# Ledger of designs, part 3: miniprotein binders against ABC transporter G family member 3 (ABCG3)

Target 1, 243 residues: ABC transporter G family member 3 (ABCG3), of Arabidopsis thaliana (Mouse-ear cress) (q9zuu9r114to356)
Amino acid sequence: IAWKDLTVTMKGKRKYSDKVVKSSNGYAFPGTMTVIMGPAKSGKSTLLRALAGRLPPSAKMYGEVFVNGSKSHMPYGSYGFVERETQLIGSLTVREFLYYSALLQLPGFLFQKRSVVEDAIQAMSLSDYANKLIGGHCYMKGLRSGERRRVSIARELVMRPHILFIDEPLYHLDSVSALLMMVTLKKLASMGCTLVFTIYQSSTEVFGLFDRICLLSNGNTLFFGETLACLQHFSNAGFPCPI

## First folded at step 8 (miniprotein)

Design I13M (from d8d with I13M)
Fold by ESMFold2-Fast, scan of step 8:
Structure I13M (fold): chain B 243 residues (1-243), chain A 87 residues (1-87)
Amino acid sequence: as target 1 above (243 residues)
Amino acid sequence: SPEDLQRLAEKIMELTREVFRALLLAKQGDPETALRKIEDLERKLQELEDEIGKYSPEEAKRLQDEVEKLREWLEYIRKLIEFLLRE
């Protein structure tokens, strides 16, 4: 996926239109992890949604987004999008939830749907949790935040998307759970999935896992390129990369 | 009272599981039986809503939220089963 001169304007509560993303240029290669980083209100989620074709009707987009060299809408099932906070069904086990999600979204025989569910469970390191209730509803303890986040990503994986957009995969995760999540996503990318996701901030260990970074501040792109090039860019400018 | 609220919560969870089992039954080729099961579950959900309605919104807010989610799933899955019946 590639984008050129991408600007997104949103009507706020004021009469004036706000440019939330300003002239963004970038790309993500198949099978790699590209991260959009920046503080709150930097435009991260808006850029991610623009790339995925999920902007609200109140938003206006300028510039171009290309998928596989064509300015075309991505067909249903060719990409997945994981919201920052996802609704899970606590009454179901992990396997049941993924199976019913596949049943609702995929055509074909039931045995094929079971296969994609088992693949998603393995891909997201959920084997030990597959038969546990998701919980977290109505007086029932359930999966911890890290497991719940991996289940939400696994739900999108049952459709075998070529591109996966994830809004804040580390949201509300502790350091250990965040590292496990990032290692899991890196393995997923290595298996052929193109990952594009947003992150508020990152540890040095996590930063080293990224292939490319788009660094945003107040809608402006401070840097776009390979992670090592980001470090060199800021070093050559006389100060360290803000990461 | 707190024990009763927990029992109601467990009943909501049981109904939610049964709604998805009805979807599976319909997809396995028995949408007629699945629709009858959905109709029974709609009746049971109404009974639970009436029971929960005896409590104040403050006392039963979590239960009310879960009931609303279950009703939405029930409506969605009923429509899918009805669609399968027309095929």
Scores: ipSAE 0.373, ipTM 0.777, lowest interface PAE 3.0, mean pLDDT 80

Design I13V (from d8d with I13V)
Fold by ESMFold2-Fast, scan of step 8:
Structure I13V (fold): chain B 243 residues (1-243), chain A 87 residues (1-87)
Amino acid sequence: as target 1 above (243 residues)
Amino acid sequence: SPEDLQRLAEKIVELTREVFRALLLAKQGDPETALRKIEDLERKLQELEDEIGKYSPEEAKRLQDEVEKLREWLEYIRKLIEFLLRE
């Protein structure tokens, strides 16, 4: 996926629209993790949604997005998108939830659906939790936040997307769960998936796992490029890379 | 009592699992039996809603929210099964 001069405007309180993302340029490739970083209200989620074709009707997009060599107006849901917070069905086990999600969303034979579910369980390191209730409602013990987040991502993996967009994969995770999540996503990317996701901030260790960075502030791109080039860019400018 | 509320939560879990099993049965080629199971589950869900309604809103809010989600899933799956019956 690549994008050129991508600008997104949202209807403001006044007559005129506010520019939320300003002339963004970038790309992401299979087998790699491309991360959109920046503080709250930097335009991270808006850029991610623009790339995934999930902008609200009130938004206007200018510029071009290219997927597989063609100019793209991606239809809603054509690629995998994981929201910052997702609704799980706590009354089902992990395997049941993924299987029924596949049953509702995928055409074709039941045996195929079982195999993609098992693949998603393995890809997200959920094997030890596969037969446990998701829970987390009322009086039912359930999965912790880290496992719930993995289930949310696994649900999208069941549809076997070539590109997976994730809005804040570390949201509401403790430090240990966040590190494990990043290792899992790095392994998922290495299996050929194109991962594009947003992060508010990261540790130095986690930062080193990223292949490319798009650093945003108030809709403006402060940097886009390889992770090591980002570190060198800010070092040469007389201060360390904001990670 | 807390034990009674836990029992009601467990009933919500079992009814939810049965609703999705009915969907699976319909997809496996028996939508007629699946629809009859959904009709039975609608009755059981109503009984469960009535029992939860005996508790104060403060005590039962979380159970009420889960029951509402279950009713939405049941209605959605019923419509899918009805669609399969018309094939």
Scores: ipSAE 0.429, ipTM 0.807, lowest interface PAE 2.6, mean pLDDT 80

Design I77F (from d8d with I77F)
Fold by ESMFold2-Fast, scan of step 8:
Structure I77F (fold): chain B 243 residues (1-243), chain A 87 residues (1-87)
Amino acid sequence: as target 1 above (243 residues)
Amino acid sequence: SPEDLQRLAEKIIELTREVFRALLLAKQGDPETALRKIEDLERKLQELEDEIGKYSPEEAKRLQDEVEKLREWLEYFRKLIEFLLRE
């Protein structure tokens, strides 16, 4: 996926539109993790949604998005999008939830859908939790935030998307859970998936796992390129890379 | 009591699982039996909703929210099964 001169405007105060993302350029490749980083209100989520074709009706987008070398036709189901917070069905086990999600969304035979579910469970390191109730509802403890986040991503993996957009995969995770999540996503990318996601900030260990970075501040791109090039870019400018 | 609320929560959990099993039955090629099960489950949900209604809204808000979500799933699956029966 690649984008050129991508600008997004949203309705602002006084009936004027505010530019939330300003002339963004970038790309992401299969087998890699491309991260959109920046503080709150930098335009991270808006850029991610623009790339995924999920902007609200009040938004206008200018510029071009290309998927597989052609202008973006985003056919339904060709990509996955994971919201920052997702509604899970606490009364179902992890396996049941994923299976019923496949049953409702995916064409094909019953046995084929079970195979896809097992693949998603393995890909997200959920094997030990597969038969546990998701919980968090009905006065029942359930999966912890890290496992719930993995289930949310696994739900999208059932559709076998080539591109997976994730809004804040580390949201509300402690540092250890965050590192484990990133290792899991790195393995997923290595299997041919194009991963694009947003992150507010990261540790040095997590930062080192990224292949490419789009660094945003107030809608402006401070840097786009490979992780090592980002470190050298800010070093050459006379200050360290803001990670 | 907390024990009564826990018992009601367990009933919601089991009823939810039965609702999804009815959808699976319809998709496996038995939509007629699935529809009858949905109708039975709608009746059971109504009985459960009536029992939860004996508690104050503040005491039972979480349970009432879960029942409302389950009712929405039942309506959706009923429509899907009815379409399968007509095709």
Scores: ipSAE 0.256, ipTM 0.711, lowest interface PAE 3.8, mean pLDDT 78

Design I77L (from d8d with I77L)
Fold by ESMFold2-Fast, scan of step 8:
Structure I77L (fold): chain B 243 residues (1-243), chain A 87 residues (1-87)
Amino acid sequence: as target 1 above (243 residues)
Amino acid sequence: SPEDLQRLAEKIIELTREVFRALLLAKQGDPETALRKIEDLERKLQELEDEIGKYSPEEAKRLQDEVEKLREWLEYLRKLIEFLLRE
């Protein structure tokens, strides 16, 4: 996926049209993790949604988005998108939840649906949790935040998307769970998936895992390119890279 | 004591950071050195597990859960680095 001169406007205060994303240029390709990073209100979620074709009706988009990674002829809807907060069904086990999600979303091949579920469980490091209840109530012990987040991503993987957009994959995760998540996503990307996700802020260690970064501030792109080049860019300009 | 448990939690955090520094080293083109660092970190994690094991199961449960998570993804990192070495 690539984008050129991408601008997004939205209704602001006093019913104005505000430019939320201003002339963004970038790309992401298979085998890599491309991260959109920036503070609150930097436009990172809006850019992610623009790339995924999920802008609200009040938004207008200008510029171009190209989807010609590997020539897979991805049909409309073959993209996965994981919201920052995902509703899970606490009374189901992980395997049951993924199976029913597959059953509702995929055309009817029972054997294929079973294999895609097992593949998603493996890809998201959920094998030890596959038969556990998802839970979510104080009287119903279940998964912790890190496992729940991985289940949310596994749900989208069942559709075998070539491009996966994730809004804040580390949201509300402790340090160890966040690191496991990043390693899991890195392995997923290495299998040919194009990963594009947003992050508010990261540790130095997590930052080093990213292949490319799009650094946003107030809708403006401060940098787009390889992670190592980002550090060099700001160092040469006499400023530290804003994490 | 609560002070000792806090110290152990801080060790888990530092060990976690070191794990990611090893991954960064591998990403910069030195996966062999990174693999050796992961092996050293696995030893340090075992030492930390042994120290945590001196506390009551009730007191140490949260720390033990954190150590189990850290061990799980040290294993994942090791597999990832080994994959990179086969390039």
Scores: ipSAE 0.000, ipTM 0.128, lowest interface PAE 18.3, mean pLDDT 73

Design I77M (from d8d with I77M)
Fold by ESMFold2-Fast, scan of step 8:
Structure I77M (fold): chain B 243 residues (1-243), chain A 87 residues (1-87)
Amino acid sequence: as target 1 above (243 residues)
Amino acid sequence: SPEDLQRLAEKIIELTREVFRALLLAKQGDPETALRKIEDLERKLQELEDEIGKYSPEEAKRLQDEVEKLREWLEYMRKLIEFLLRE
């Protein structure tokens, strides 16, 4: 996926339109992790939604998105989008939740759906939790935030998307859970999935796992490129990369 | 009592699981029996709502929120199963 001069405007207060993303240029390759980084209100979630074709009706998008050599606002083939906060069904086990999600969304035979569910459980390192109730509702504690986040991503994986967009995969995770999540996502990418996701801020260890970075501030792109090139860019300017 | 509220929560969990078992039955080729199961679950939900209504609004709020989610799933599954019957 690649994009050129991508600008997104949203209806502002009164009659004034606000440019939330300004002339963004970038690309993401199959099997890699491309990260959109920036502080709150930098436009990273809006850029992610623009690439995934999930902007609200009030938003307008200018510029071009290319998928597999074709101009399109939608990725070629199937894609998945994981919201920052996902509603889970606490009354179901992890396996049941994923299986019923597949039943509601996928055509085909029941035995095929069981296979994709088991694959998603393995891909997100959920095997030890597969038969546990998700919980987190009405007198049930259930899974911790890290495992719940893995379940939300696994739900999209049962669709076997070629491109997966994730809004803040590390949201509300402690440092250890965040590192384990990133290791899981890196392995998922290496298995053929193109990952594009947003991150507010990153530790040095987590930063080193990224293939490409798009740094945003107030809708403007401060840098786009490979992790090492990002470090060199800010070093040459006389200060460290603002990760 | 807290024990009674937990028992009601467990009933909501079990009814929710039964709703999804009805979906599985419909997808396995028996949507007529699945619809009957949904109708029985709708009646059980009404009984559960009546029981929860005996508690104070403050005590019942969390249970009422979960009951509302269950009602929404029942409505969704009924429409889906009815659609399968028309095909």
Scores: ipSAE 0.384, ipTM 0.781, lowest interface PAE 2.8, mean pLDDT 80

Design K27R (from d8d with K27R)
Fold by ESMFold2-Fast, scan of step 8:
Structure K27R (fold): chain B 243 residues (1-243), chain A 87 residues (1-87)
Amino acid sequence: as target 1 above (243 residues)
Amino acid sequence: SPEDLQRLAEKIIELTREVFRALLLARQGDPETALRKIEDLERKLQELEDEIGKYSPEEAKRLQDEVEKLREWLEYIRKLIEFLLRE
């Protein structure tokens, strides 16, 4: 996926539209992790949604998005999108939740849906939790934040998307859970998935796992390119990388 | 009373699983039996709602939220099963 001169405007409090994303250029390759980074309100989520074709009707997008060399608008089902906060069904086990999600979303035979579910469980390192209740209320102990976040991603993997957009996969995770999540996503990318996701900030160790970075501030792109090149770019400019 | 609230939570879990199992039964080619199971589950859910309703809103807020979600799933799945009966 690639984009050129992508600008997104949202209707603001005032009569005229505010530019939330300003002339963004970038690309993401199969088998890699491309990360959109920046502080709150930098335009990360808006850029991610623009790439996935999930902007609200009040938004206008200018510029071009290319998928495999063609201008593209993303139809539902060809790409996965994981919201920052996802509704899970606490009364179901992980396997049950994923299986019923597959039943509701995919046509075809039941044996095929079981295979897809087991693949998603394995891809998100959920095997040890597959028969555990998801939970989510005080009377029923269940999964912790890290496992719940991986279940949310696994639900989208059931559709076998070639591109997976994730809005803040590290949201509400402690540093250890965040590292485990990133290792899991790195492995998922290595299996051929194109991952594009947003993060607010990261540790140096986690930062080193990214293949490509789009660094945003107030809608502006401060840097786009390989992770190592980002460190060199800011070093050569006379100060350290801001992330 | 905390033991009673946990028992009610266990019943919500059981009913939720049974609702989705009815969906599976319908998809396996028996939507008529699935619909009868949904009707039985609707009756059981009403009994559960009545029992939870005896507690104050403060005591049972989480249970009431979970029961509301279950009723929404039950209504949605019932409609899907009814659609499958036409095929």
Scores: ipSAE 0.338, ipTM 0.760, lowest interface PAE 3.2, mean pLDDT 78

Design K69E (from d8d with K69E)
Fold by ESMFold2-Fast, scan of step 8:
Structure K69E (fold): chain B 243 residues (1-243), chain A 87 residues (1-87)
Amino acid sequence: as target 1 above (243 residues)
Amino acid sequence: SPEDLQRLAEKIIELTREVFRALLLAKQGDPETALRKIEDLERKLQELEDEIGKYSPEEAKRLQDEVEELREWLEYIRKLIEFLLRE
């Protein structure tokens, strides 16, 4: 996936349109992890949604997004998008939830969904939790934040997307859970998935797992390129890389 | 009481799992039996809604939200099963 001169405007306080993302240029390669990083209100989520073709009707997008040399037309099942907070069905076990999600989303009454579900469970390191209730109900025990986040990502994996967009995969995770999540996602990328996700901030260990960085501040791209080049860019400018 | 509310939450979980099991049964080639199960589950859900409705919104707001979500799933899955019967 590549994008060129991508600008996104949204309605501001009332009548004025604000440029939330300003002339962004970038790309992500198959089998790699590309991260959109920046502080709150930097435009990370908006850029991610623009790339995925999931902007709200009130938003306007200028510039171009290309997938394999053609503009993205949101073909069914070609990519997945994981929200920062997703609605899970707490009354189901992890395996049940993923199976029913596949059953409802994939076409064809004769299509076998069990292998896709088991692949997703394995890919997200959910085997130990597969038969446990998701929970989150009042009065009922539930999965912890790390496991719930893995289930949310696994739900999209049952569609076998080639590109996976994730909004804040580390949201509400402690440092150990965050590192384990990133290791899981790095392995998923190595299996051929193109990963593009947003992160507010990361540890040095997590930062080292990224292939490319798109660093945003107030809608402006401060840097786009390889992780190593990002460190050199800010060093040459006399400032440390904001990681 | 807190014990009564926990029992109602457990009933919501049980009914939700049964609704999805009916969907699975329909897609495995038995939509007639699945529809009969949905009809039985509709009766059980109504009984559960009536019991939860005896509590004030302040006492059982989340439980009311959860049973409302279950009603929406049941209606959606019933429509899918009815669609399968017309194929």
Scores: ipSAE 0.317, ipTM 0.749, lowest interface PAE 3.4, mean pLDDT 80

Design K69L (from d8d with K69L)
Fold by ESMFold2-Fast, scan of step 8:
Order: sequence, then structure tokens, then C-alpha cells
Structure K69L (fold): chain B 243 residues (1-243), chain A 87 residues (1-87)
Amino acid sequence: as target 1 above (243 residues)
Amino acid sequence: SPEDLQRLAEKIIELTREVFRALLLAKQGDPETALRKIEDLERKLQELEDEIGKYSPEEAKRLQDEVELLREWLEYIRKLIEFLLRE
């Protein structure tokens, strides 16, 4: 996936539109992790949604997004998008939830074809939790935040997307759960998935796992490129690279 | 009582699983039996909704949210089964 001169404006009650993302250029490759990083209101979620074709009706997009060598034409199932907050069905086990999600989303998917669900469970390191209730409701104990987040991502993986967009995969996670999530995502990328996600901030260890970074501030791109190049760029400019 | 709320939570879990099992049955090639099961489950869900509805949101908001979600799933799955019957 690549994008060129991508600008996103949001409709306001006033006559003038605000440019939320200003002339962004970038790309992401199969097997790599590309992160869009920046503070609150930097435009990172808007850029992610623009790339995924998930902008709200009030938004206007200018510029070009290329997928599979053509301007955006995303067939069903070719990409997945994981929202910052996902509604799960607490009364189902992890395996049941993923199976029924696949059954509803894939026309003609039969119960005997359970391999995609098992693959998703394994890819997200959910094997030990597969038969546990998702829970979190109805006075029942269930999965913790980190495990629920992995289930949300696994739900999209049953569609076997080539590109996976995740809006803040570390949202509401403690530091240990966040690190485990990043290790899991790095392994997923190494298996051929193109990962693009947003992050507010990261530790030095987590930062080192990223292949490419798009650093945003107030809609402007401060840097786009490889992780090592980012560190060198800010060092040469006399500032530490935001981690 | 807390015991009653726990019992209601367990009933929501049981009904949710039965609703999705009916979907699975329909997809396996028996949508007629699946529809009859959904009709039975609709009656049971109504009884459960009536019982949970007697509680205030302060007492049972999570149960109310869960049973509302179950109602939405049951209605959606019923429509899917009815669609399969027309094929």
C-alpha cells in the first residue's frame, strides 16, 4: 500500500474546512510493521482510516491511495480494520466467537472448515484461552484487556486479510500486556501480513520492533521512513527521536 | 438478589449459545429445524427480558445490555435462517 499527497479535511459548522491530515506521503510493505505515531489530535487515526477507506461521511479526501498497483479498490476480505474499541460477545468462548464471526462474514463457510479459526487463534497467541468465556459482563469473570484486544484482532484475521489496520492496538493495556501484544504483532507481520497501526507513544524496546514510522503533529508529517533513519534524522537535527 | 442476578447471567449465556447453535444447524443444511429452535428461543428470551426488566439500571445494567445484545443477534440470525429457507 502507498499513498501520495494525501490530505483529509473534516466538515465543520463554519464555512471553512479544517485540514486534519496535510499532504501525507508514505507506503507499507508485506511482512512489515508501519506505525503512525503522534500525540492526541495529531491526525493519526484519521490517516489510518483514510488508508483503509473508513473515513466518516463528513470527511473529504484528496490525493491518491494505491493498493495492488491501482488506485484504491479494496475487494471484500483483502484488508482488515480493528477499531480502538471492539464489541465482543461475552457469552461465547474465544473459539466460538471467532467461528461464528467467520460463519457470518464468509458466505458459504461451513462448520467443517475450522482451520482459519485455529490459525487465527494460534497467530494471536490465544491457544490457552480458546475455550474460555470472553466474559466481562453478567457478573462473570472472563478475559483481561490484553486478551480481549488479541481476540478483536483475531476476529479480523479469520478473513485472512493481506493488510491489517489497527487503531491503537495498545489502548488501555498495561505495560506487560502491551509488550506481549507488540511481540505477537511482530510475529504476525513476519508471516507475510502488512501491518499499519497507530500508537501514541512507545518504549525504546517497542520502538525497535517497528520497520517504518510516520510521525505526525497537528496533521503535518514530521518524518516518514525506516526506524533507523528516524533516529538519525532527529539526531542530525539536534533533537532526540520521539520514542 | 445477587443470586438471582447470577442465575439470570447464566441463562443469557445458555440462550446465546443455543441461538448460535441454531445458526450452525441451518448452515449445515437443516434450516427448517433451526427456525423452529429460534421460535422456541424467542419465547424463552421474552421471558428472560421480562424478568431482567424488573430491575433498575443501577441493579442490572450489564444484564440489560447483554440481553439487548442477545435480542439483536436472535433477530439477525432469524432473518439469515429465513433467507436460507428461500434458497
Scores: ipSAE 0.245, ipTM 0.712, lowest interface PAE 4.1, mean pLDDT 79

Design K69R (from d8d with K69R)
Fold by ESMFold2-Fast, scan of step 8:
Structure K69R (fold): chain B 243 residues (1-243), chain A 87 residues (1-87)
Amino acid sequence: as target 1 above (243 residues)
Amino acid sequence: SPEDLQRLAEKIIELTREVFRALLLAKQGDPETALRKIEDLERKLQELEDEIGKYSPEEAKRLQDEVERLREWLEYIRKLIEFLLRE
């Protein structure tokens, strides 16, 4: 996926539009993790949604998005999007939830859906939790935040997307769970998935796992490129990298 | 009592699983039996809502929220099953 001169405006609380993302340029490749990073209100989520074709009707988008070599502003086929906060069905086990999600979303025969569910469970390291109640509701304790986040991502993996957009995969995770999540996503990317996600901030260990970074501030791109090049860019400019 | 609230939570879990099992039954080619099951589950859900309603909102807010979400799922799945019956 690649994008050129991508600008997004949203209606403000007054009678004019605010530019939330300003002339963004970038790309992401299969087998790699591309991260959109920046502080609150930098435009990270808006850029991610623009790339995934999930902007609200009130938003206007300018510029071009290219997918599979074709000019397109709409997701086609196997794209997936994981919200920052997802609604799980706590009354179902992990396997049940993924199976019913596949049943509602995928065409084809029932036996094929069981196979994609098992693949998603393996990909997200959920095998030990597959038969556990998701829980987290009505006096029932179930999965921890890290496992719940993995289930949310696994739900999208059931559709076998070639490109997966994730809004804040580390949201509300402790440092150990965050590192384990990033290792899991790195392995997922290595299996041929194109991963694009947003992160508010990262540890040094997590930062080292990224292939490319799009660094945003107030809708402006401060840097786009390979992770190592980002560190060298800011060093050469006489400033530390703002990670 | 806390034991009663836990029992009600377990009933929500049981009904939720049965609603999705009805969806599976319809997708396996028996939408007529699935619809009858949904109608039975609608009655059971109403009984559960009535029982939860005997508690104060402060005591049972979480159960009320969960049963409301279950009703939304039940209504959605009912519409899907009805669609399958129309061919």
Scores: ipSAE 0.370, ipTM 0.771, lowest interface PAE 3.0, mean pLDDT 79

Design K69W (from d8d with K69W)
Fold by ESMFold2-Fast, scan of step 8:
Structure K69W (fold): chain B 243 residues (1-243), chain A 87 residues (1-87)
Amino acid sequence: as target 1 above (243 residues)
Amino acid sequence: SPEDLQRLAEKIIELTREVFRALLLAKQGDPETALRKIEDLERKLQELEDEIGKYSPEEAKRLQDEVEWLREWLEYIRKLIEFLLRE
């Protein structure tokens, strides 16, 4: 996926047509992790939604998005998108939730749906949790935030998307759960999935896992390129990398 | 009591599972039996809603929200099963 001169405007309070993303350029390759990083209100979630074709009705998009060399204003196909906060069915086990999701969404026979569910469980390191209640309502313990986040990603994986967009995969995770999540996503990318996701801030260990980075501040791109090139770019300019 | 609210939460879990099991039964080729199960589950859900409704929102807000969510799922699944009954 690639994008060129991508600008997104949204209705602001009393201002109208506030530019949230300003002339963004970038690309993501199959089998790699491309990360959009920046503080709150930097436009990273808006850029992610623009690439996934999930902008709200109040938004206008300018510029071009290309998928496999073809121009697209709204990416077509079975792309996956994982929201920052995902509603799960706490009364179901992990396997049941994923199975019913697959049953409702996928064509084909039941044995094929079971196969994709088991693949998703394996890919997201959920095997030890597969028969555990998701939980999360007031009277029942269940999965912790890290496991719940992996379940939300696994739900999209049962559709076998070739591109997966994730809005803040580390949202509300402790440092250990965040590192495990990033390692899991790195392994998923290595198996051929194109990952594009947003992140507020990263540790040194997490930063090292990224293939490409887009640094945003107030809608502006401060840097786009390979992680190594980011470090070299700021070193050559006499400044440390902002991450 | 807290013990009664725990028991109600467990009933919501079991009803949720049974609703999805009925959908699976319909998809496996028995939508007639599935529809009868959904009708029984609708009755059980109404009884559960009535019992939870005796508590104030302050006492049972989360259970009330969960039950409303389950009712929406049950209505949706009933429509899917009814669709499968059509030839």
Scores: ipSAE 0.017, ipTM 0.525, lowest interface PAE 7.7, mean pLDDT 76

Design K69Y (from d8d with K69Y)
Fold by ESMFold2-Fast, scan of step 8:
Structure K69Y (fold): chain B 243 residues (1-243), chain A 87 residues (1-87)
Amino acid sequence: as target 1 above (243 residues)
Amino acid sequence: SPEDLQRLAEKIIELTREVFRALLLAKQGDPETALRKIEDLERKLQELEDEIGKYSPEEAKRLQDEVEYLREWLEYIRKLIEFLLRE
C-alpha cells in the first residue's frame, strides 16, 4: 500500500474543517510492520482510518491511496481494521466468537469457515484460550487484556485481509504482554500480511521489531522511513528521535 | 445480592448464545424458524431488562451495559434474518 500527498480534514467546532493529517506520504509492504507513531492528537488514528477507507462521511480526504499500483476502492472486508477499543461478546468462547464473526462476515459454506477460524486462533497464539469464555463484563472475569486484544485482531484475520490496520495494538498492555503481542504480529507479517498500526510510544525492544516508522506530530510527518534511518534523520537534524 | 446479580449475568450469557444460534439456523436455510426464535428472545430480553431495572444503576451498571449490548446485537441479527427472508 502507498499513499501520496494525503491530507484529511475533519469538521471543526468553528464551522471550518481542521486539517488533521497534512500532506502525508508513505508506503507499507507485505511481510513488514509499518508503524504510525506519535502523541495523542497527532492524527495517527485519522491517518490509519484514511488508509483503510474508514473515514466518516463528514471527513474529506485529498491525495491518493494505492494498492498494487491501483487506487484503493476494494470492498470494506478486503482490509481488516481493528479499533483501539473493541467490544467483544463476553458470553461466547473465543472459538464461538470467531465462528460467528466468520458467519456474519464471510459468504460460503459453514465447513470452510471452521478452517479460517482455526487459522486465526493459531496466528494469534490463542490455542490455549480457544475454549475459554471471553467474559469481562458480566460479573465473570474471563480473558485478560492481552488475550482480549489478540481475540479482537483474530476476528479481523478470519476475513483473510491482505492488509491489516490496527489502532493501538498495545493499548492497556503491560510491558511483557506488549512484547509478546509484537512478536506475534511480527510472525503474522512474516506470513505475508501487510501490517500498519498506530503506537503512542514503545520500549527499545518493541521499537527494534518495526520495519518502518511514520512519525506524526500535530498532523505533520516528522519522518517516514526505515527504523534505523529514523534515528539517523533526527540525529543529523540536531533533534533526538522522539521514540 | 451478588448471587442474584450473577444469576442475571448467566441469563444474559444464555440469551446471547441463543441469539447467535438463531443466526446460525437462518444461515443453514431456516430463516423462518430463526425469526420466530428471535421474536421469542426479544420478549425474554425485555423481561430480563425489567428485572435488572429493579436494581440501582450503581449496583447493576455492568449488567445494564451488557443487556444493552445484547439488544443491539439482537436488532442487528434480526435485520440480517429479515434480509435473508426477502431473498
Scores: ipSAE 0.168, ipTM 0.646, lowest interface PAE 5.1, mean pLDDT 79

